# Designs tried in a protein design chat: miniprotein binders against a7ua95r516to809. Part 66

Target 1, 294 residues: a7ua95r516to809
Amino acid sequence: ASLSLLSISDLVPDLQFIFFWMSNAIEILYFIQQKSPAYMQTIELMDDKAGSKESLLSATISANEEAMTILEEVIMYTFQQCVYYITKTLYVVLPGLLDCNPFGTEPSSEQCRRAAGVCVCAVCVMPEAVRRVVSVFQTTSDLLQQYQVHSEIQSQMFAYLFFFTNVSLFNQLIDKGPARGWFQRSRVLQIQASVKILLDWAKGAGHNHLAQKFFAKFCSTVTILASPPQQLSQMSWKALCAEHPSLKPVQLHRILTQYQLMAELGPLPIWQPSSEDEAYIYRTVDLLESFENH
Below, E stands for the ipSAE of ESMFold2; O stands for the ipSAE of OpenDDE; V2 stands for 0.75 times the mean of E and O plus 0.25 times the DockQ between their complexes.

## First folded at step 5 (miniprotein)

Design wa1h3 (at its last look DockQ between E and O 0.89; V2 from the best seeds 0.00; counts 0 for: pae O 2.4 > 1.5)
Fold by OpenDDE base, look of step 5:
Structure wa1h3 (fold): chain B 294 residues (1-294), chain A 85 residues (1-85)
Amino acid sequence: as target 1 above (294 residues)
Amino acid sequence: DTSEELRQRIDELLREAERLMEEARRLAREGNLEEAFELLIRAIYLMLEALDIARELGDPELITEALRLIVEVIRLIAELVRELS
């Protein structure tokens, strides 16, 4: 099947199996970690019958360490597999978020249309492109809850998924935005509204802090681009750097340059980088975010 | 004697766990990984129960035996999980 046809629903059976194993491996690891000190203490308190106690203790410690190591490997592997499959589906649906017009009359989800009434649930009122992205996150959340995955692992998974989403959206916006007209004010406002819906979902799902942290760069970019020319032209380079600390100097410079071109503004001395930042604004290697830095 | 009954229970649990492990290995070789994994999880829980009873008895040999079997089943799980990719 072409990658373009892969929905999160098609991966649910495989993901269910992986989540099942991840959950069980975490539970077993936690059990061993909690009980191991008691086992060692039990052996330590036993009478040393013919010097066998030390060898038995050593064997027990070694077996316990090996068990924990293997379980950690299984947990890490299953986590990576989950992330791989989920990010693959995100990769397919995320570009649609940038092209989405949330102000248009898009028809309600097919699933809720089959109900004899207009479903006014939060998902049904979402634009289709936003709903597709939210569906990936919601399915992930539902699976994590279904298999009672430890809360720390849930948080790590959402942290990575939000990281991936931010990097993907940011890089696409910076790289392709000018050519696709995503820097046009009307398009930016559409993107801003779409991202707000996603952030509102994340807040409702209990991931508000993670979403704010990991979407900071993309949100900063959209916020700058959505700013009226009259407002943004009054902000100095230094003020913009302070307001948007998630953006590197090269990134902020690129955004402002493209904004200037789009808004047909003349050169704005107030946006001129500081002498300290001037050395960095041309480091194009730092312009796009890396997926490897997580 | 309550201690002898508990030892007998440990032996029953570990023997059943070993049986399940061997059945899981067979199923895995036949390509039935899902059922193999279910049996391996059941085996682990039997071994963990045996380990808790062994701890209560204060028998270090039974504790070590149960831990050895737990390591063995976890290794087998890790091997099979890697084969799924």
Scores: ipSAE 0.141, ipTM 0.642, lowest interface PAE 2.4, mean pLDDT 87
Fold by ESMFold2, look of step 5:
Structure wa1h3 (fold): chain B 294 residues (1-294), chain A 85 residues (1-85)
Amino acid sequence: as target 1 above (294 residues)
Amino acid sequence: DTSEELRQRIDELLREAERLMEEARRLAREGNLEEAFELLIRAIYLMLEALDIARELGDPELITEALRLIVEVIRLIAELVRELS
């Protein structure tokens, strides 16, 4: 079964198994860490009449350190496996965010429409492409809660998922945007609305800070592209760099070039890079982001 | 007398944990990794209970022995987790 062909719900049984291991390894590590001082103290206070105290201390310290080291490796491995499977699912569903129309006639859930007449649940009014992405995040959140995974680990997982989402969306927009017409203003406004729904989910789930941090590059791109021509034309290159520090010079230059073309502002360059940035605006190796950078 | 009862309890816990560990190895050889992990988790919690009782007794040799067994189960858990991929 190819993971690139499956929805997140198809992966739940496998993810439940991996989360089970991770959660138990965390609990065992915590138990050992909490109890270790007491066990060490018992040996440190022993009567050393037999001359075995140093040997027992050494063996106990070694065993304790080995247990914790191995458990940390198990936790890291299971965490990485979860992220691997979840991001393969995200990779399949994320491109749809760039094509959907959250304002228009996109279908909502018929079950919500039939049951309530006027549906008020957030999932039922959500465009299907956005719903698929939210479903991955929500299912992940539900699993983390079900297995009572420590909040720090939950934050680390969503940090990576948001990082992955940002890289995937940004690279697709930059790479395929010209051919797909995604730089046209009406399309950019649709993309902006779809991303807002995703950011609202992250805020409601308690991950607002992480989403703001890790979506910065994609959100900056969409914010620039959504700007009215009269407003954006008044901004200097330096001002745009200052407002959008997450964008590399080559990325900002590409975005502004596409904006000028799609807004029909003529062929003459409006935004002049600073002298220090001029060296970097043609570094095409820096245009797309790496999934390995986090 | 209560010390002897606690020592007997430790022996019972460790014997059951070792039985679960051997059954888990058998299940792993048969390819039943999920069942093997469930048994190893049960085994380690029995060993953790034994370790806590050994601490109450103030018996350094029992503490060290229980920790060694816990490490053996943890090593087996890690080995099986890596075989899943």
Scores: ipSAE 0.593, ipTM 0.883, lowest interface PAE 1.3, mean pLDDT 84
Fold by ESMFold2-Fast, scan of step 5:
Structure wa1h3 (fold): chain B 294 residues (1-294), chain A 85 residues (1-85)
Amino acid sequence: as target 1 above (294 residues)
Amino acid sequence: DTSEELRQRIDELLREAERLMEEARRLAREGNLEEAFELLIRAIYLMLEALDIARELGDPELITEALRLIVEVIRLIAELVRELS
């Protein structure tokens, strides 16, 4: 039973059913919205049949409002159900992305450094763990296209999926990263390459803006961890905060502290917060991100 | 004649839609929700066609009747979707 949850294919029949209803509800809602003014005008311009006109107009308005309200509820419900099933599947497959090697073999430090950020290694192969994540996004995109779901709703869907993915990956890295060795430079560069595959998929699918917005926190974290110690030591705390505005002070401090421990660096002045920042670093309990949508 | 033909067409569409709704309720009671939903979608499109014809006729009673039936089928759809949960 646990193995069946790893496959997005197991959810396709249920998702097809839900997308079918969402698409039809949206189409019917827009049809009614487009036609309702003409219907009301027809009634308003007719002769009053001994007090029937006002009654018919009132009844028609009520029926139209009820239809639109129910359709909006169906659309919202089906959207929420799709998000629930898809994010439940993502939650299972996302941790694998942090443990895979997209370079096919253990990469050299020099090659990993070149692959960091913009360019993926020429011999890069899509790991099975990354394929599973991409498959979830691709299947979602395919179903939205198959059932001709409005582009605005498609954008809302991927905004939430990217938000969820970012939060999940960030929390996994912060909470479990030190114990799993994920803060080691070579592993971080592998993570960067894997994430680039997801970002490239998003760009190809027309969601580059959403991916840039919602992956900012995780991308900032990986960028810091991939940075050379010499480069980081030249930056003040204020400069680091300015370069990574998506990270809360407590999160940035935790990342730098873990980086220092893993890299076996001595004390560095660059990571000393101001007295103002200390209130947020040492008193706040908001280390991990919430899955509650902001 | 044209007016009578359009009224007959509306009557045929609404009668077929009601038949589909009744069959959908039966299928839903038997647990065949996928076929039930397919029939309800078909019923909606028939009722929307009837609504357009009623508007062309300028008959507010037929317009109101078609809209009320659309509301009824949408309520049935919402009820069945909630039962799936």
Scores: ipSAE 0.109, ipTM 0.549, lowest interface PAE 5.1, mean pLDDT 77
ESMFold2 (binder alone), look of step 5: mean pLDDT 86; pTM 0.842

Design wa1h4
Fold by ESMFold2-Fast, scan of step 5:
Structure wa1h4 (fold): chain B 294 residues (1-294), chain A 85 residues (1-85)
Amino acid sequence: as target 1 above (294 residues)
Amino acid sequence: DTSEELRQRIDELLREAERLMEEARRLAREGNLLEAFELLKRAIELMIEALEIAMELGDPELITEALRLIVEVIRLIAELVRELS
C-alpha cells in the first residue's frame, strides 16, 4: 500500500465530523426556513393589550435572522474545509494519472484462475494511480451519503472537485508534458484511457452532467492530441475552435503545435488562427488555467 | 395533553438541553471536540422539539425563548467548528 492511497483514509475521521456538522447545519437551516412563517404569524396574532407584541416580534425576527446567518456561515465554512482537504489530497495523486499505463494493469483473481487452466472471463482492473484518484471521489461520495447531505450541496462539491481536477490535469499536461514526453501519441492514448475511467466513475455516481461540463478543457485537449492525423488534417482552425470552445486561442495553438511535433505519418497542414485570435495566440499569461477563474 | 403538561414538557426539554450544553463546553475545554459536537446536536434537537411544542401551544413568549436558545447553541457550534481548523 502506497502513502498516497492511505492519505484519504487518514483524513476520513476529520472529514466525518466536518460533514456531520455541515449536514446538521443544513437540516437546522431548513427547519428554521420552514417553520419561521408559522411562528411569526403566532406572534403577529397575539393580543397586544400589554404592549409587548412589537418587542417580541422584533426579538423573534432578529433571532431568526441571526440563526440563519450563523448557519449559512457554518455551512460555507465546513464546505470550504471539505473541498480544501479533498483537493489537497487530489493534487498529490493526480500527476500519477498522466504517467500510468491502463493497458498493462495487474491481473484480477479471474485471470489468476484462468492461468491455473480454468477458462474464466477477465475482469478489468484499473491502474493503481487511477484507483487513488477514484478512491478520493468515492470516499467523498460515501461521506456525503453517510451524512445525508442534501443533493444540491453534493452537486456543488463534485462540481468543484471536477473543476479542480480539470485545471490540475490541464496545467500539468501543458506545463510539464513536453519534458515528460506526455504529448507522444502512445502516452496520449494512455492518458485518454485513464481519463475515461474517471468519467465512467462519474457517470456511475450520477454526476455525468457535471463531469462533462467541468472536464471539458482537459477532454478537448486529449481528444485533439489523440485524433488520427487524417482526421485532424481535415479540420480548419475555425472548426477546431467550434468543436472545442473551452480552449483559449493560446491553449489551442500550443496543443496543435505539440501535435505537429509528435506526428509521424507525414506532413500535417498548418492551422491558421482567425484574425480575431491572432493577437491572443502568443499571450503566455493566458496559457495556464487559474483555480479561481471558472 | 393539557396545556399545563405541554408547558412542563418544554421546561424539561430546555433544562436537559442546557445540561448538555454545559457538558459540551466542559468536553470542548478538555479538547474532546468530537464528543462535544454530539452533545450539541442532541441539545439542539431537544430545543427544536421545545420550539415545536411552543408553536403548538401558540405561546409567543415560549417560541421566542426556544428560538433564542437555538441561536445560543448554533453560536457555540460555529465557534467549535472554527476551532477544528
Scores: ipSAE 0.541, ipTM 0.857, lowest interface PAE 1.5, mean pLDDT 82

Design wa1h5 (at its last look DockQ between E and O 0.70; V2 from the best seeds 0.57)
Fold by ESMFold2, look of step 6:
Structure wa1h5 (fold): chain B 294 residues (1-294), chain A 85 residues (1-85)
Amino acid sequence: as target 1 above (294 residues)
Amino acid sequence: DTSEELRQRIDELLREAERLMEEARRLAREGNLAEAFELLARAIELMYEALDIALELGDPELITEALRLIVEVIRLIAELVRELS
């Protein structure tokens, strides 16, 4: 229980040890991969007078494969531990994005610009709730750089973090949105602005492709809810499905229902689901997303 | 005999590597995991040096022994990493 309230800064020492071991395991793995061809070539050139060359070659291959398999398991385990600790921190700070008014911090951002003539960093011009989330991502990025973790592993780390963020925000919006007033148009526009700040950070950090991929469901939801009634009422169910392929039929139907309620609109014939989708809009098991890795 | 000198060197390297592994196990039981890892990294270096010499000799038994020890030290690393948690 105490761990669920910790900031990312409180977890940095633990993360440093785990990143150190992960990076070292990766380096040992590459060392073995680099040495293996040379050993195989040397054995192939050996004099086979005793008739043991084939057996030795087989044993060498087997030993290298076992060593690499063990190291891959170590890398996976340490990766999972990093993700576990980091997502515990994200779980605490993400709900604030849905309650945040990103337009309400004008004096702070103005003061930062005036104090130095140069903003210290993009983080200091952000609303506090957005800054807390960005700080988790930025701290993670800084640690990965500090320990020179392989770029492919860094990409996989942010893929997991963006996946977690999308699931958390989407589920909370769908589940708690009516009670919290998050479907009100002014609130949706504030949420949209907050998410744009996150997406801008991800683009600047070199993760634009990952962010576009893993935030698609939440972004589609907010885009629909933020649309003016004049524009949205001209789009059929089929067109909305085509524009927002990340949304399952039950999810799209729920979003449109909430839109109608908040805008005080009656049912619109153009939003009638296609015959293909009518059975699927009632699959409540598909409404919320799973945190389990796909 | 040059062959005997190389075999003696392999024996010295593998003996020292096994000593480092035993010391790393002791350190791990005492909770000194970072130092234990440093000893295991050194043991890996010694085992690969021994493997290089065994390949120069073309001795299948020495090559196989060095490979076995390399796998064992990597297994110990995996054990220690899981104890971090």
Scores: ipSAE 0.557, ipTM 0.856, lowest interface PAE 1.2, mean pLDDT 83
Fold by OpenDDE base, look of step 6:
Structure wa1h5 (fold): chain B 294 residues (1-294), chain A 85 residues (1-85)
Amino acid sequence: as target 1 above (294 residues)
Amino acid sequence: DTSEELRQRIDELLREAERLMEEARRLAREGNLAEAFELLARAIELMYEALDIALELGDPELITEALRLIVEVIRLIAELVRELS
């Protein structure tokens, strides 16, 4: 099937199965970890009938270690599969977020229309492009809760999904933004509003800290681009570096260069990189974010 | 009497668990993975119940047998999980 047709809803049956086993494997692993010391103690308190105790202890340790190892592999595998499927779906819907006009009147979601007419819930008032992205995260959250997946695993999954989303959006904005007109102030303000809706959702879902952390680079980029020329032209390179520490010098330089071109600003000496950063602004290999660095 | 009853209970639990494992293997070969996994989950529950009783009895053979089956069922789960992707 073409990746373009893959919705999160189409993946739900497969994801349900994977989440079920991930949750079960975690539960079994936790059970073994808690019971293993008690089992060992029980065996240690048994009467030593002809050296059988030591062999039984050894066998129990070995069996527990093997079981735990296999379960850890299952957990890791199922986690990776979940991330793989969810990120594929995100890859399809994320470009729509950059093209979204959240200030337009878009129709409410089909799901809420079926029940009671015009639903005014936070999801129904979202622009379609934003709603599609939120739907992926919400479905993931719902599945994690449904299968009672351990909170640490939930946090790790959302951390990765937010990381992936940030890298994807940032790279698309930097690479395609000038050509797509996404650096135009009106378009940037649309992007900023769309991202705010997503961040507000993440806050409501209890993932505020993770969202703030992992979206920092994309948010910094959008914040700079959304800044009025009168304001941004008063900020030195050093001040911008300090205000946006998530951006590498090469990234900041690219953003400012594209901003300058878009805003038809002459060369701004105040944006000149420091002598320390001058060598780094030419590292084009560091311009785009890698998906592997997480 | 109580010890023999407990031994009989362990044997019943382990036999049922083994039956469920074999049925799960059959279902998996037929492509019915969902049902296979439900049976394996139930098999694990029975095996741990058996293990707990075996530990209470202090029977090293029954403990070892229960542990062996637990490892076996976990291996089977891991195999089937890998076949899903």
Scores: ipSAE 0.488, ipTM 0.813, lowest interface PAE 0.9, mean pLDDT 89
Fold by ESMFold2-Fast, scan of step 5:
Structure wa1h5 (fold): chain B 294 residues (1-294), chain A 85 residues (1-85)
Amino acid sequence: as target 1 above (294 residues)
Amino acid sequence: DTSEELRQRIDELLREAERLMEEARRLAREGNLAEAFELLARAIELMYEALDIALELGDPELITEALRLIVEVIRLIAELVRELS
C-alpha cells in the first residue's frame, strides 16, 4: 500500500521518495547558485566589441533565473507533498491523544509524589496513541537527517507540523470536549501529561523554540483547565488575557465557561469580559482555528 | 587543434546528456522515478561541464546551447516530480 492504514511504517517508502526528490532539487539549486556568479564574471570579461556580449549576458541571466525558479517550485511542491502525507497521518492519530491516559486508569499512591502541592507520577507509561504521534515526528526527523535536508527547511517543516498538531488538538478539545468529558479535571491532567511527552520529544530533537511557539494556544488552554479553582478564581479577566495572549477573547470565554461548568461553579464577576472584549466576542464567529491562516 | 578538441568535447558531453535525458524519460514511463532522477542529475553535471568549456572558448552559440539544455533538463525534473502523490 502507498499510504499507511495502520502505522507510519507503511507510509515511509512513499515519503522516502518525496524526501529524495526534495533533497536532490535543493542540491541542484545550490549548485546553480554557486556556479552563476563565476559564469557572469567570465562573460563580462570576454572580449566582444561586436555587441553579442550583451545578448549573451541577458540569455545567461534569463536561463539562470528560469532554472532557479523552476527548482524553487519543485522544492516547494515536494515540501507541500511531504507535509500533506505527514499531516494526513497525524489527523488519524491525534484524536487518540485526548482519550489516552499516561498514568494508567488511575495513579497508585506508590507511583506519585507531591512537591509544592503538585502530584508527580514516578512511573508514566507512554500510551500507544502518544507513541503513534511521536513515531510520526521521529520518522520525519529521521528522513530529514537521512537525506541531509538543510536545517532551515527542517525547521519550516516542524513549524508546520507543530502548528497543524496544535490546531487539530485545540479544535478537537473545544468542539468535542464537552460531549467526551475532556474538560473534567482528571481528564485534563491526563491530556497535559500526554502533551508534555510531545513537548519533551521536541526539546530532545532540537525543536524546543518551535514547540513553545506553535503549541502556545493548546498549552494555554490545558493550563487554564488544569488550574486549581482557588488559583484561577483569584485572576481577573484582564490578568488571564495577559497570561494567555495566544487565545482570542471568544476562545478564552468558552474555556472559562467550560471550567465553571465542570468545577460546578456559578458565574464569577472576576471572569467577566471587559466591555471592549464583550463587543468583540459578540461580533466574532472565530471560535475554532483555521489550518489555512499562515 | 586545441580549440577543435574542446569543441568536440562539448559535442560529446551534450550528446551524452541528451541520451541520459531520453533514458530518464524511459525509466519514468516504467515507474522507476528514483533512477530517472539520478540520470537527470548526471545529465546536469555533464551540461555544466560543457558550459565551462564553452565559456573557456568564448563561443556564444555553444554557451547558449548548453544553457538551453540545462533549462530543458530542469523542466523535465519538474515534469517528473509532478507525478509524485
Scores: ipSAE 0.611, ipTM 0.878, lowest interface PAE 1.1, mean pLDDT 81
ESMFold2 (binder alone), look of step 6: mean pLDDT 87; pTM 0.843

Design wa1h6
Fold by ESMFold2-Fast, scan of step 5:
Structure wa1h6 (fold): chain B 294 residues (1-294), chain A 85 residues (1-85)
Amino acid sequence: as target 1 above (294 residues)
Amino acid sequence: DTSEELRQRIDELLREAERLMEEARRLAREGNLEEALELLRRAFELMLEALKIAAELGDPELITEALRLIVEVIRLIAELVRELS
């Protein structure tokens, strides 16, 4: 109960301090970079140098380099701390997205159309689990705006958050999906609708390109699983690999095997791996994604 | 401005910056890290202004003193960031 009640809002005071520190360090670094050429030139134009001017220039260069090194370390550290707290919260709320039902009792209801569309009103009626995930992203965006963090750093932050979300959701679906029934068509359609709400939020926030790039693996997975049997059975292994380049052979094979089982397509495998890919299908090391490597 | 007036201004800027640094250290010890960092940023701004004036005067000792304090402010910021962890 304690863990299910955790929200990003509980971390706002701690995150405010870290964002404040990061923003100030960035401002000071920027100021040194912008102002340093001016006072360096002033020192260089000094009279009666007799060694004193050269000594002072060397001291100034050393001081600026030391300052920039320290500031860069502070910026890196505060960025890592922000990411740590945000992803820790995100990891707790993400599994709920795989278990929620954004369609209510009937898929053709008004709520289903709202959840699938890019509609602000959908935020008000979305499942609590999806709302908690969106709240993490929205709070992060609000803090970046509050402290006027440079757009490039904002892009880096959301690139990592989307990467983390994609890896977390993919790993949970692949590892626990069969036991949880998440590969059943009805559950996959619910997952697809929930993910669309996250992608629609990202588009509205100006991060559409990053979301498309970093959610590719999970989006490919739910797209395959949500495909009608008649449509999917017409595609060859080679065609599926080409359509879903983000998936490794072992990952695609696992997904298709579960799809065949849940859709009751038959007793024999429909999709045959290529001879080249067959060698990699049983590499368990490559089944789940790493948070450290990619 | 005369050289005497500019030297007086440098002295005032550096003294105010040092006062802000000591106040920041006090706030940090009390756990008020956000206000401490804001004071260090303000101290840094005053030190940069002092550096500009010192360079106009062509006084190497004053320039070196301003640079020394700038490095010290940045070190304090790094220490406060580590304390948050």
Scores: ipSAE 0.056, ipTM 0.501, lowest interface PAE 5.8, mean pLDDT 77

Design wa1h7
Fold by ESMFold2-Fast, scan of step 5:
Structure wa1h7 (fold): chain B 294 residues (1-294), chain A 85 residues (1-85)
Amino acid sequence: as target 1 above (294 residues)
Amino acid sequence: DTSEELRQRIDELLREAERLMEEARRLAREGNLEEAWELLKRAIELMMEALDIAIELGDPELITEALRLIVEVIRLIAELVRELS
């Protein structure tokens, strides 16, 4: 399928029905939760004369438990379906974010420096690739608001979408980055600027705390790679681990190895892993992140 | 007798909800899921109203009956939600 066929706007009609029933199921669940004390009390206070009190109480408890279980299953199912369709769209558009240039027509670090240094390089233009990602988040936000989905469910939705985005970007950078030249300083600065646009959108949408939490791994990676050699060479392995607790030893070691190669720091082992972490830097099975939310 | 009027209202709501559920099943079999969804939303609204009236009447048997039918409506909703694809 082409990118146009996988755009979020193409999925809106299907998503509308899923959000509609998610919202309705949540409303019904709250109705049952609010009414259960009242109807349980009515049965509790009925006359013992008929001998049916225990039977009716048992039947009411059973029906209440069944209703709660089914509604929770509907909410979970509709939530998972929304996540499935939205992340499927994100999967297609996210790679473009690593290759786009928010600083204009020239992708070189030289152009950014010539434009009055690092302060000007922080000014972002929204490239089409970034706009596509923002469109997915914005459409999701619009649908959640349109169907008045409870704020807790909205938070869970964006927590997962940010988690998915973080894992996808991190895995692509680590796995494909060396071959694609993404660890070069000029590219890292472009990636950092593009990610800032996403984080700024999240802040504007009221999801700043979720974005800070769930983008931590990718942000740590980009922050390390964007650090000047003078600053980074003064930090010990232990200090880097403390500042970037989201990174596993094998991940931090891979990032620093790529940094050392790109910065041409020579053969000196500047960042020696701690004895505690030394065994874990070779665990290649732990290099890439899982998309499963465990 | 307001109690008698409320009991008649519950019976009416329960019968109408059952009718809407049967129509929704028929529409779903025909592939008209959009119309089926509208009927199910109406059916659950009627059942929620019936439960409120049963609570107001303080009638344990009507409460149990209304709640049982709510379970039936939401089971049908769950079935059709899973078919939405």
Scores: ipSAE 0.645, ipTM 0.893, lowest interface PAE 0.9, mean pLDDT 83

Design wa1h8
Fold by ESMFold2-Fast, scan of step 5:
Structure wa1h8 (fold): chain B 294 residues (1-294), chain A 85 residues (1-85)
Amino acid sequence: as target 1 above (294 residues)
Amino acid sequence: DTSEELRQRIDELLREAERLMEEARRLAREGNLEEAFELLLRAIKLMVEALYIARELGDPELITEALRLIVEVIRLIAELVRELS
């Protein structure tokens, strides 16, 4: 039984091979799509002396259709394989992001050198757990650029990776958070700061729009947990749902219920749903939707 | 002279493209799919150039030959990709 953690660097040779094939298939597909109309038009403009025109046209259509079908399958397969390997690595490193402390860190060259080449001075300002997550995204970005993968495919890949990260962090915070103490205000603020480092990386990498879209659920959750209980208790259920549209009513209800139980509260009013709010929560429950079913 | 030089250019392009295709088939059989793909991409670009020159000449036989080779290289690319599966 190997208990060593998989790092992104361990997967680079496999990922290089997969990205190479994806890039080549995309390039060939685009070349065929771009040139196919010109081939067809050239054939149509030929004077048929021996009946070869119809045969050549049929053969060209058949060959293009076959090639495009196979290339599209390869692009889809290689994309899915890249996502699989990258998300498997993310799954291992993401829990550390919820349990690290980014506050009180002052950068120094000695600390960077002590990390044995893992850190440079800029990296010393982020916790090792956050650095591991950022390294996965940075390596992915580097490989996409190295193999000149089309920008639209790059956007689709990061959209999926951010979606996966958001769902994984949300599920871990909700499922393990109470037992791990992650719902305590001091811990929530640490989590919020760690997530900000990740979002700042995404902004610097040109993916701010995707990060804002796909991290909305986790960001809303952290915002609620960082909010004073008095403010939450003064809001109507309708207002709470309107402030956090990325959260389903049942998810918001679960978060608020756990927050009431785990938060260090004084003699403060505690949020409780009315009978009407409770009926709304149960009416809008989607019990069969999960990340694994997509 | 000009027409003869253009015909000679077409012949050179198609010969080089066929050489690249043959080398790509050999590399594919050896499992060197990366280099095989690069050579096939280069081959189809040469064949397209030959097609455009043949069209300028208005020679139906040269146009047909260039198009036939384009069809062959596209089929070879599809076969090579299927071999990965």
Scores: ipSAE 0.024, ipTM 0.511, lowest interface PAE 5.6, mean pLDDT 75

